# VHH binders against Aminopyrimidine aminohydrolase (tenA), part 25

Target 1, 224 residues: Aminopyrimidine aminohydrolase (tenA), of Halalkalibacterium halodurans (q9k9g8)
Amino acid sequence: MSFAASLYEKAQPIWEAGYNHPFVQGIGDGSLEKSKFQFFMKQDYLYLIDYARLFALGTLKGNDLQTMSTFSKLLHATLNVEMDLHRAYAKRLGISAEELEAIEPAATTLAYTSYMLNVAQRGSLLDLIAAVLPCTWSYYEIGVKLKGIPGASDHPFYGEWIKLYASDEFKELADWLIQMLDEEAKGLSSKEKAKLETIFLTTSRLENEFWDMAYNERMWNYNG
Below, E stands for the ipSAE of ESMFold2; O stands for the ipSAE of OpenDDE; V2 stands for 0.75 times the mean of E and O plus 0.25 times the DockQ between their complexes.

## First folded at step 19 (VHH; framework vhh_7z1x_3)

Design z133 (from z123 with G99S; at its last look DockQ between E and O 0.82; V2 from the best seeds 0.00; counts 0 for: pae E 2.5 > 2)
Fold by OpenDDE, look of step 19:
Structure z133 (fold): chain B 224 residues (1-224), chain A 123 residues (1-123)
Amino acid sequence: as target 1 above (224 residues)
Amino acid sequence: QVQLVETGGGLVQPGGSLRLSCTASGFKFSSYSMNWVRQAPGKGLEWLSRISSSGSKISYADSVKGRFTISRDNAKNTLYLQMNSLQPDDTAVYFCARSFAYWGYSETYFDSWGQGTQVTVSS
């Protein structure tokens, strides 16, 4: 069993809970309130900004030119393509560009992205990969599962989202990260692997927190 | 080590057909989008076609649309290019190239290439 596979197995209870979350299920059956999805889209916009920074760190942490180049491409694609697509999608949902630029992070968003950036900055390339992989990998699986629901991908608001994350492009990204993790994890000590596992499971849990945040439209418990 | 090996090139008359193959090794073939690219004498590289990892998404350059067909067999780690109605201006070295298809940049970024196979269209 590969290292990534072992992590996958350990994360299954978390990922299953995520898939079964009413936010995700609501996307699948179309019952999710639009306002909740709009909340998600707004916070996801902030998430993507820090996500791009992680790719920049990937370039910095890369051990060879090819790895560095790939992360650079991912950075470019995120900043110059994905962000635009996100803004366009948000606009179709009634969220203006100005509104997106004015958004403040919810507690969960801040915690999630700050954690990833922290472990990536303090750690190795593998720490970074372990941190980002749950998002990419689990979203693809969610996308594929939801796409399998009759009519789900045709939903006027949520269908595009489902199709995006169920796409081959998204799978290919996940696979690339998995491959990198498996290759680079060869020769690591048990202690080092345990650290990566902790990171992987932590961001997996944070994904669930993100779903819950969106479903409850929760910014902060106390707005002081 | 990533390896891509193109085969199937040769000399063909105008209007003829060729089928190119690209055999991949050293990586999980089914996890990558694959491309065909060519370079004609004195010209730069030209992207021709892309096929996603599962084969569900295919795209073509306008120059070959309707004439060329890209396909893949993941079980055999092989990429194919069926070329019909070949013209003299199709003369080039043809390469298979691996890409990381992310947000539509697959047509411009390639991280691995084969050595190429020569296709010559001449009467």
Scores: ipSAE 0.627, ipTM 0.822, lowest interface PAE 0.7, mean pLDDT 93
Fold by ESMFold2, look of step 19:
Structure z133 (fold): chain B 224 residues (1-224), chain A 123 residues (1-123)
Amino acid sequence: as target 1 above (224 residues)
Amino acid sequence: QVQLVETGGGLVQPGGSLRLSCTASGFKFSSYSMNWVRQAPGKGLEWLSRISSSGSKISYADSVKGRFTISRDNAKNTLYLQMNSLQPDDTAVYFCARSFAYWGYSETYFDSWGQGTQVTVSS
């Protein structure tokens, strides 16, 4: 099996737990309290800023002009298309642009984004890809699964989220990252592959922490 | 190496139809959005249509909406453009081009191009 396929297989217990989390299930069946989704949207805004920074680092670390050009276009699209869509969606949910600009990161958001940026800045292009791929890939998987629930895509608040992440936009991005991972992992030692696996599984676990943070509307466990 | 090969061009009379094909190789065709773009004599590039990797999202330029139909067959690694009601101002070289849906709609965001196929519409 390919390296990416082996990571996918190893991550399944983690991703299945994420899909079954009350936050995610509540999006699908419409039962999620609006305040929890608003909390999520605010923290996700901060996540997207650092997600864009990962694509900037991918441009820097790219190993040929085609790879650099692709990451540059991903950076542009994240800052100028994805974030505009996010702001418009947040506004329909009652979150103003001023409120989005004033958000402070929760402990979980800070840990997740700081981990990814540290791994990407310190490491190779592959370390960056291993860090970011679980978010992109698992969101697509969740989107597709939730889209299969009758009526979920038509929900007045959650339907747009489901359609966005079930879209070909995220499928194509995940597929490209998978192809890059498999090509660049050729010839790596078992030790280096184990390091990439640790990164991949760590951000998979942080994704589940993000669902749990949003469900509990948790800024900090202590001193909050 | 990415290869895109257009076929199906030729000479047609006004009101006629043509079907263009683009055969892809050297990459996973089902993982990418595909586009048709044309260049008329002495003109710049004009984006015509895009189809996402699964075929779930299709868009057309106003100039061809209702007359042209984009489709893809991922099992055959082939992109199609059915062109109906052709008029002399449809005369151009037609290119297929690869992109990502995540890049959003942009006529300038293509990373690979075919050699093009000539379509000539004249009386």
Scores: ipSAE 0.448, ipTM 0.769, lowest interface PAE 2.5, mean pLDDT 91
ESMFold2 (binder alone), look of step 19: mean pLDDT 83; pTM 0.845

## First folded at step 20 (VHH; framework vhh_7z1x_3)

Design z134 (from z133 with S30D; at its last look DockQ between E and O 0.61; V2 from the best seeds 0.00; counts 0 for: pae E 2.7 > 2)
Fold by OpenDDE, look of step 20:
Structure z134 (fold): chain B 224 residues (1-224), chain A 123 residues (1-123)
Amino acid sequence: as target 1 above (224 residues)
Amino acid sequence: QVQLVETGGGLVQPGGSLRLSCTASGFKFDSYSMNWVRQAPGKGLEWLSRISSSGSKISYADSVKGRFTISRDNAKNTLYLQMNSLQPDDTAVYFCARSFAYWGYSETYFDSWGQGTQVTVSS
């Protein structure tokens, strides 16, 4: 069993909980309130910004020019393509560009992205990959599963989302990250692998927190 | 080691057809989108076509749309380009290129190339 496969297995209880979350299920059956999805889209915008920063760190942490270049390309694609697509999607949902630029991060968003950035900045390339892989991998699986629900991908608000994450492109990205993880994890000690596992599972849990945040439209539990 | 080997190029008359093949090795072929690109003498690289890892998504440059057909056989780790109605301006070195994985749909990034195969269209 590959290292990634082992992590996948260990993360299944978390990922299953995520898939079964009312937010995700609501996307699938179309029952999710639009406002909750709008909340998600706004916070996801902020998430994507920091996600791009992670790719920048990937370039920094790369051990060879090819890896560096790949992360650079991912960075470029995210900033110059994905962000525009997100804005366009948001606009169709009634969220203006100005609103996206003005949005403040929820506590969960801040925790999630800050954790990833911190782990990536302080750690190795593998730490970065371990942190990022759960959202990519799990989202693909969610997308595929939801796409399998009759009518789900045709939903006027959520269909595009489902199609995006169920796409070959998204799968290919997940596969690349998996490959990178497995390749770079070769020769690691048990202790090092345990660290990566912790990171992987942590971001998996944070993903669930993100679902819950969106479902509850929760900015902060305490305004202090 | 990632390897891509193009074959099938040659000399053809205008209006003729060729079928290019690209054999991949050293990586999980069915996990990558593949592309055909070409470079004509004195010109830059031109992207021609892309096919996603499963083959479910295909795109073409306007210059070859309706004439060229991209396909793949993942079981054989092979990419194909059927070129019909070839014209002199199709003369170029044709490369297969592996797309680097990214999310979104617009830009094409490559991380691996073959050596290329020469296609010459001439009377």
Scores: ipSAE 0.678, ipTM 0.843, lowest interface PAE 0.7, mean pLDDT 94
Fold by ESMFold2, look of step 20:
Structure z134 (fold): chain B 224 residues (1-224), chain A 123 residues (1-123)
Amino acid sequence: as target 1 above (224 residues)
Amino acid sequence: QVQLVETGGGLVQPGGSLRLSCTASGFKFDSYSMNWVRQAPGKGLEWLSRISSSGSKISYADSVKGRFTISRDNAKNTLYLQMNSLQPDDTAVYFCARSFAYWGYSETYFDSWGQGTQVTVSS
């Protein structure tokens, strides 16, 4: 069993809770209130900006030119292709470009993105991969699972989300990160692997907090 | 080491058909998008077709749409190009190339290439 496969198994209680979260189930069965999905899309816009920064850090921290080149292209694609798609999708949901520009991060969004950036900035390429892989991998897993629900991919709003994250684009990204994790983890001590596990599980839990934030449309518990 | 080996090229009459194969090794084939690219004599590289890692997304250049069919067999680590209705200006060296679909520019950006196989269409 590979190191990535062992992390996958350890994360299953967390990822199963995420899949079963009312937000995610509501995407699948079409019952999610549009306002909750709009809230999610706004916060996800901010998340994507920092997600792109992780790929910039991957370019900086890459151990060979091919790895650096791959991260550089991921950075470009995130900023210029995926964010264009996200803006177009948000517009169809009734979220204007002005609204997207004005978004304030919710407490959960700030915590999630700040954790990932802190880990990636202070750590190695492998720490970065461990931080970012759960959201990429679990989104693909969720997309595939929801695609299996009859009629889910045909929903006028949520079907597009499901198809995006079940796509070969996300599969290829997740697979590449998994392969990088397994290759870079060869020869690591038990202590080093435990650190990576902690990072991986922490961002897995933060993903669930993101679902919960969106479902409750929660900015901050104490206005500040 | 990543290796891509094209086979199936040769001499064919106008209107004829050929099937090219590309055998991949040294990487997880079903984790990448694959492409066919050609270079005609004295010309630059021309992208022809792409197929995503599962085969679910396929695209073609206008010059070959309707005549060429890309496919892959992930169990055999093999990429194929069925070329029908060949014309003299299809004469080129044909390469298979590995890419990454998330790039959004995967049609023009390739990180690994085969040595190519010659296709000659002549009366």
Scores: ipSAE 0.398, ipTM 0.745, lowest interface PAE 2.7, mean pLDDT 91
ESMFold2 (binder alone), look of step 20: mean pLDDT 84; pTM 0.852

Design z135 (from z133 with S112H; at its last look DockQ between E and O 0.72; V2 from the best seeds 0.00; counts 0 for: pae E 2.9 > 2, grease 25.3 > 24.2, SAP .682 > .668)
Fold by ESMFold2, look of step 20:
Structure z135 (fold): chain B 224 residues (1-224), chain A 123 residues (1-123)
Amino acid sequence: as target 1 above (224 residues)
Amino acid sequence: QVQLVETGGGLVQPGGSLRLSCTASGFKFSSYSMNWVRQAPGKGLEWLSRISSSGSKISYADSVKGRFTISRDNAKNTLYLQMNSLQPDDTAVYFCARSFAYWGYSETYFDHWGQGTQVTVSS
């Protein structure tokens, strides 16, 4: 079993809970209240900015020119392709560019992005990959599962989300990160692998907190 | 080691057809986007077509739309280019090239190339 496959196996209870979360199921069957999806789209905008920063750090931490070049292109694509698609989609949902510019992070968004950035800045390329891979991989898995639901991809609001994350773009990105993880994990001790597992499972759990945050439209518990 | 080997080039008359193949080895072919690029004598490189890893997303340069069809067989690790209605201006060395769909451009960066196969269209 590859190291990435072992992480996938261990994460399954967490990822299954995410797939079964009312937010995710509501995207698939069309029942999700529009306001919850709008809340998600706003917080996801902030997430994508920091996701791009992770690719900048990957460029910095890459072990060879090919890896650096790939991360550089991922950074560019996230800032200029994925975020443009996100803005266009947000506009269709009634979220203005001014609203996107003014978003404050919810507590969960801040915790998730700060954790990933802290791990990536302090650690190795492999720590960065372990932090970011659950988001990319689980979104692709969710997208594919939801795409299999009749009518889901045709939903006037949620269909585009499903198609974006079931795309070959995300498949290829997840596959590349998995390959990098397995290659870079060769020769690591059980202790080193346990550290990476903790990172991988932590961001997997934070993904579920993100679904829950969006479903409850929760900014802060104690903001007054 | 990543290897891309083009075959199927040759001489054809104007209006003729040709099918190019590119056999891939040394990497997980189904995880990458694939492209066809050509270089006419004394000219720069011209991107022709791209197909995403599952085959679900295909794009073409205007110069070949309607005449060329890109396809892939992931079970055989093979990329194809069906070229119909060939004209003298299609004379070039044809390369297959590997890329990455997340890069999201009509114009893409390529990280590995084949050695090319010659296509000559003349009467």
Scores: ipSAE 0.379, ipTM 0.735, lowest interface PAE 2.9, mean pLDDT 91
Fold by OpenDDE, look of step 20:
Structure z135 (fold): chain B 224 residues (1-224), chain A 123 residues (1-123)
Amino acid sequence: as target 1 above (224 residues)
Amino acid sequence: QVQLVETGGGLVQPGGSLRLSCTASGFKFSSYSMNWVRQAPGKGLEWLSRISSSGSKISYADSVKGRFTISRDNAKNTLYLQMNSLQPDDTAVYFCARSFAYWGYSETYFDHWGQGTQVTVSS
């Protein structure tokens, strides 16, 4: 069993909980309130910004020019293509560009992205990969599963989202990250692998928190 | 080590056809989008076509649309380009290139290239 496979297995209880979350299920059956999805889209905009920063760190942390270049390309694609697509999608959902630019991060968004940025900045390339892989990998699986639900991908609001994450492009990214993880994890000590596992499972949990944040449209638990 | 080897190039008459192949090794071929790119003498690199990892998504440059067909056999780790109705301006070195079709708009992003195969269209 590969290292990535072992992490996948350990994360299954978390990922299953995520898939079964009312937010995700609501996307699949179309019952999700639009406002909740809008909340998700707004916060995801902020998430993507920091996600791009992670790719920049990937370039910085890369151990060879090819790896550096790949992360650079991912960075570029995120900033110069995905962000526009996200804005366009948001617009179709009634969220203006101005609203996206003015959005403030929820506590969960801050926790999630700050955690990833922190472990990536302080750690190795593998720490970064371990941090970002759960969202990529789990989203693909969610997308595929939801796409399998009759009519789900045809939903006027959520269909595009499902198709996006079920796409070959998303799979290819997940596969690349998995490959990188497995290759670079060769020769690591048990202690080092345990660290990566912790990161992987943590971001897996944070993903669930993100679903829940969106479902509850929760900015902060406390006013201050 | 990632390797891409193009074959099938040659000399053809205008209006003729040619089938290029690209054999991949050193990586999981079925996990990557693949591309054909060409470079004509004195010109820059031109993207021609892309096929996603599963083959479900295909795109073409306008210059070759309707004439060229990209395909792949993941079991054989091979990418193909069927070129029909070839014209003199199709003369170029043709490259197989691996890419990430991340977000579906990465036609210019390639991380590995073959050495290329020469295609010459001349009467």
Scores: ipSAE 0.626, ipTM 0.822, lowest interface PAE 0.8, mean pLDDT 93
ESMFold2 (binder alone), look of step 20: mean pLDDT 85; pTM 0.862

Design z136 (from z133 with R50Y; at its last look DockQ between E and O 0.67; V2 from the best seeds 0.00; counts 0 for: pae E 3.5 > 2)
Fold by ESMFold2, look of step 20:
Structure z136 (fold): chain B 224 residues (1-224), chain A 123 residues (1-123)
Amino acid sequence: as target 1 above (224 residues)
Amino acid sequence: QVQLVETGGGLVQPGGSLRLSCTASGFKFSSYSMNWVRQAPGKGLEWLSYISSSGSKISYADSVKGRFTISRDNAKNTLYLQMNSLQPDDTAVYFCARSFAYWGYSETYFDSWGQGTQVTVSS
């Protein structure tokens, strides 16, 4: 069994909980309240900025020109294609570009993005890949599962989200990160693999915290 | 190491047909988008067709739409181009090319190429 396949197997209880979260199920069946999706879209905008920074770090940490070139293309696509699509989608939901530029991170958003950036900056290319892969991979899994729900892809607001993450474009991104993880993990010790597993499971759990944050429209748990 | 090997080129009369194949090795073929590109003598590169990794998205250049059909068999790691109604201006070296598609870039990025196969339409 490949290393990525072993991580996938270990993460299944966490990813199943994410798929079954009321936020995700509500996207699929159309029942999710629009305000919760608007909250999500605002926090996801901030997430995407730091997600792009991870691809910039991947360009720097790449071990050959092909890998560096691919990360550079991912950085470009995130900043200039995905974020433009996100702004257009947000506008359809009543969120202005000015609102997006003024949003503050919720506690969960800050924890998630700060954890990923800390791991990526301090660590190896593998640490970076382990940190970012659960977001990418689990979103594809969720997208495919939700696409199977009758009428879900046709929903006027949530259908676009489902189609994006079930797309071949996103599949290709997830597959590339998986292949990089498996190639770079060749010859690693059990200790090194355990560290990567901890990172992978931690960002998997942070995904579920992000769903829960959005569902509860929660900025901070304390009123301080 | 990524390898793409085209076969099926040759000499054909105007109005004729050819089927090109591109056999892939050294990478997970089912994880990548694939393209056909050609270069006529003394001309620049012309993109012809695209197929996404699962085959769910296909597009064609206007110059070949309706005459050429792209397909893939992920179990055999093979990309195909069926070319019908060939004309003298289809004479070119035909390449298969791998791309990494990410939101709106699937037709514009080629990171690996085959060696090419010559297609000559008589005259």
Scores: ipSAE 0.310, ipTM 0.681, lowest interface PAE 3.5, mean pLDDT 90
Fold by OpenDDE, look of step 20:
Order: sequence, then C-alpha cells, then structure tokens
Structure z136 (fold): chain B 224 residues (1-224), chain A 123 residues (1-123)
Amino acid sequence: as target 1 above (224 residues)
Amino acid sequence: QVQLVETGGGLVQPGGSLRLSCTASGFKFSSYSMNWVRQAPGKGLEWLSYISSSGSKISYADSVKGRFTISRDNAKNTLYLQMNSLQPDDTAVYFCARSFAYWGYSETYFDSWGQGTQVTVSS
C-alpha cells in the first residue's frame, strides 16, 4: 500500500462525515439554501486566495525545476483563471465582485488557510502537499458522487459546482499530488510520515469545519 | 523519466492527410491531459488541441477545428492527431505536450514535450 493510500484509508471516517454533511448533501439533492451556498462561495473566494499562496510556496519548496514549474503554473492558473471563474460563478449566484472583495474571513476560514500556510512555510514540500491534498482529493470524490445523483448536475446553482469538482482537471491535480506524495515519501522515517499524516487528517477535519461553517453561515462564535 | 515521442510526420500534398502519434512513457499517461502544438518556421508556438485524461473533454484551435481530430488510447499510452485537409500553412514541427492544465489549456501549462515531428505540406 502506498503512503497516500494509507492516508486515504485513515481519513475515510472524516471524509465520509464530510460527504454526509447536510451542506454537501444539500448540494446533491438541491435542497441547500442558496444563502448557505453564497456564504460558502464568499468564504471560498478567500480560501482560494490563500490556496494560490500555497502554490507559490510549492514553487519555493520544490526540489527540482519541474516541480517548481508545475506549482508556478498552478499558481498562475489559480490567480489568472480560477479567480475569474469564481467571480463569474459568484455573480450568477447574486454575489458581486465588490462584495467578494469586501468579504472578511470567518474564523474557520482563517483557521484553515492559516494552518495550511503555516505548515507549508515551516515545513517541507511534503508538508505542503499533505496539507492541500485533502481538499483536492476529497472534493473530487464528492463531485463524482454528487454527479452520480440524477439531476444534481443540472441544478441551476449547484450543477456547475458539481461538474467542476468532478472534472478530469481536478482528478488530474489530485493524481499529481498523490504521485508527488508517494514518490517523495519514499525513504521517510516513521516520525516524518506520522507528521504528514497528522497534517493530512487535520486539513481533512478542517474541510468538515468549512462545510459546517457554510451551512451555519457562521463567521465567529464569539464577537468579543 | 518522462518521455514523449512523436511519429507520423512527413511530406504530403495539399488536401492530404496524416496521422500523428505520440507515445508516452515514464509517467501515468492516463492521469494527464495531453495537447498537440506546432511551431512553423519563424513563428511562435501554436496550440492546436487538448484532450483531458479520460478524453471526456476535447478542444481545438480555430485554425484546425473541423480538420484535425485528437484522440488517445490510455491502454497504449498513445496520443493521436488525425490531420485532414492539410494546407501549406500547416507546415510545422508538431509536438505533443503534457499539460498539467488545472484550469484549461494553454501553452503555459505544458510541463513536458516531445522532440517533435516535421509535417510538410507542399505541392
């Protein structure tokens, strides 16, 4: 069993909980309140900004020019293509560009992205990969599963989201990250692998927190 | 080591057809999107066609749309380009390029290239 496969197995209880979350299920059956999805889209905009920064760190942490270049391309694609797509999608959902730019991060968003940035900055390329892989991998699986629900992909608000994450592009990214993880994990000590596992499972849990944040439209639990 | 080897190029008359092949090795071919690009003498790189890892998504440049057909056989680790109705301005070196095109198809997203195969269209 590959290292990535082992992590996948260990993360299944978390990922299953995520898939079964009312937010995700609501996307699949179309019952999710639009406002909750709008909340998600707004916070996801902020998430994507920091996600791009992670790709920049990937370039910095890369061990060879090809790896560096790939992360650079991912960075470019995120900043110069995905952001526009996200804005366009948001607009169709009634969220203006101005509104997106004015969004403040929720506590969960801040915790999630800050954690990833922190472990990526302080750690190795593998730490970064371990941190980002759960969102890519799990979202693809969620997308595929939801796409299999009759009518789900045709939903006027959520269909595009489902199709996006079920796409070959997302699969390919997940596969690349998995490959990188497996290749680079060769020769690591048990201690090092344990660290990566912790990161992987942590961000997996944070994904669930993100679902829950969106479902509850929760900015902060305590405003001070 | 990632390797891409283009074959099938040659000299053809205007209106003729060629079928290019690109054989991939050194990586999991079925996990990557592939592209055909070309470079004519004195010109820059031109993207021609994209095919996603499963083949479910295909795109063409306007310059070749309706004439060229991209396909792949993942079991054989091979990418194909059927070129019909070839014209002199199709003369170029043709490359297969692996893309890690997370958000589409662009020359900026290619991470591996073959050596290219020469296609010459002349009467």
Scores: ipSAE 0.626, ipTM 0.829, lowest interface PAE 0.7, mean pLDDT 93
ESMFold2 (binder alone), look of step 20: mean pLDDT 83; pTM 0.837

Design z137 (from z133 with S99T; at its last look DockQ between E and O 0.70; V2 from the best seeds 0.00; counts 0 for: pae E 3.5 > 2, grease 24.9 > 24.2, SAP .679 > .668)
Fold by OpenDDE, look of step 20:
Structure z137 (fold): chain B 224 residues (1-224), chain A 123 residues (1-123)
Amino acid sequence: as target 1 above (224 residues)
Amino acid sequence: QVQLVETGGGLVQPGGSLRLSCTASGFKFSSYSMNWVRQAPGKGLEWLSRISSSGSKISYADSVKGRFTISRDNAKNTLYLQMNSLQPDDTAVYFCARTFAYWGYSETYFDSWGQGTQVTVSS
């Protein structure tokens, strides 16, 4: 069993909980309140910004030019393509560009992205990969599962989201990250692998927190 | 080591057809979007076509749309380009190039290239 496969197995209880979350299920059956999805889209905008920063760190942490270049490409695609797509998608949902630029991060968003940035900055390329892989991998699986629900992909608001994450592009990214993880994990000590596992499971849990944040439209639990 | 080897090039008359092949090795071929690009003498690199990892998404440059067909056989780790109605201006070195179709858009950045195969269209 590959290292990534082992992490996948360990994360299944978390990922299953995520898939079964009312937010995700609401996307699939179309019952999710639009306002909750709008909340998600706004916070996801902030998430994507920091996600791009992670790709930049991937370039920095890369051990060879090919790896560096790949992360650079991902960075470029995120900043120069995905952000525009996200804005366009948001606009169709009634969220203006100005509103997106004015969004403040929720506690969960801040915790999630800060955690990833922290472990990536302080750690190795593998730490970064372990941190970002749950998002890419689990979202793809969610997308595929939801796409299999009759009518789900045709939803006027959520269909595009489902199609995006069920796409070959997302699969390819996930597969690449998995490959990188498996390849570079060869020769690691048990202690090092345990660290990566912790990171992987932590961001997996944070994904669930993100679902819950959006579903509850929760900025902060305590405003002071 | 990632390797891409193009074959199938040659000399053809205008209006003729060629089928290019690209054999991949050293990586999981089925996990990558693949591209055909070409470079004519004295010109820059031109992207021609892209096919996603599963083959479900295909795109073409306007210059070859309707004439060229990209396909792949993941079981054989092979990428194909069927070129019909070839014209003199199709003369170029054709390359197989690997990339990610991240976010569903064509990129001009490729992480792996073959040696290329020469295609010459002349009467």
Scores: ipSAE 0.397, ipTM 0.722, lowest interface PAE 1.4, mean pLDDT 93
Fold by ESMFold2, look of step 20:
Structure z137 (fold): chain B 224 residues (1-224), chain A 123 residues (1-123)
Amino acid sequence: as target 1 above (224 residues)
Amino acid sequence: QVQLVETGGGLVQPGGSLRLSCTASGFKFSSYSMNWVRQAPGKGLEWLSRISSSGSKISYADSVKGRFTISRDNAKNTLYLQMNSLQPDDTAVYFCARTFAYWGYSETYFDSWGQGTQVTVSS
């Protein structure tokens, strides 16, 4: 069993809870209130900016020119393809460009992105991969599961989300990160692997906090 | 070690057909988008076709659309190019190349190539 496969198995209770969260289920069956999805899209815009920064750090920390080149291209695609798609999608949902520029992070968004950036900046390339992989991998898994629901992909707004994350684009990205994790983990001690597991499970839990934040439209518990 | 090995090239008469194969090893073939690219004598590289990892998305250059068909068999780790109605202008070394779909549809970056197989179309 590969190291990535062992992380996958360990994370299953967490990822299953995420899939069963009312937010995610509501995307699949079309019942999610539009305002909750709009809140999600605004916070996800901020998340995506820092996601791009993780790929910049991956370029910096790459261990050979091929890896550096791959991360550089991922950074470019995130900033120029994924974010353009996100802005277009937000516009269809009634979120203006001015609103996107004015968004401030919710407590959960700040915690999630700050954790990943802190781990990536202080740690190795492998720490960065362990931090970012749960988001990419679990989104693909969710997209595929929701795409299997009859009619879900045809929903006027949520269908686009489902198709995006069930796409070969995200499959290939997740698979590359998985392969990189397994390659770089060769020769690591059980103690070193346990550190990576902690990172992987922490961002998995933060993903579930993100679903819950969006469902409750929560900025801050005590200032909102 | 990523390895891509093209086979199926050769000499063919104008109007003829050839089927190229590219056998992949050293990586998870089903996780990558694959391309066919060619280089005619004295020319630069010309992108011909791309197929996504599941095969759900296929693109062709205008120069070969309708004449060439890309396909893949992930169980055999093999990429194919069926080439019909070949003309002398199709004479080139043909390469298979690995990429990611996430890099975008207009991206021409490839991270691995094969050694190539010669296709010669002449009377």
Scores: ipSAE 0.292, ipTM 0.673, lowest interface PAE 3.5, mean pLDDT 90
ESMFold2 (binder alone), look of step 20: mean pLDDT 83; pTM 0.841

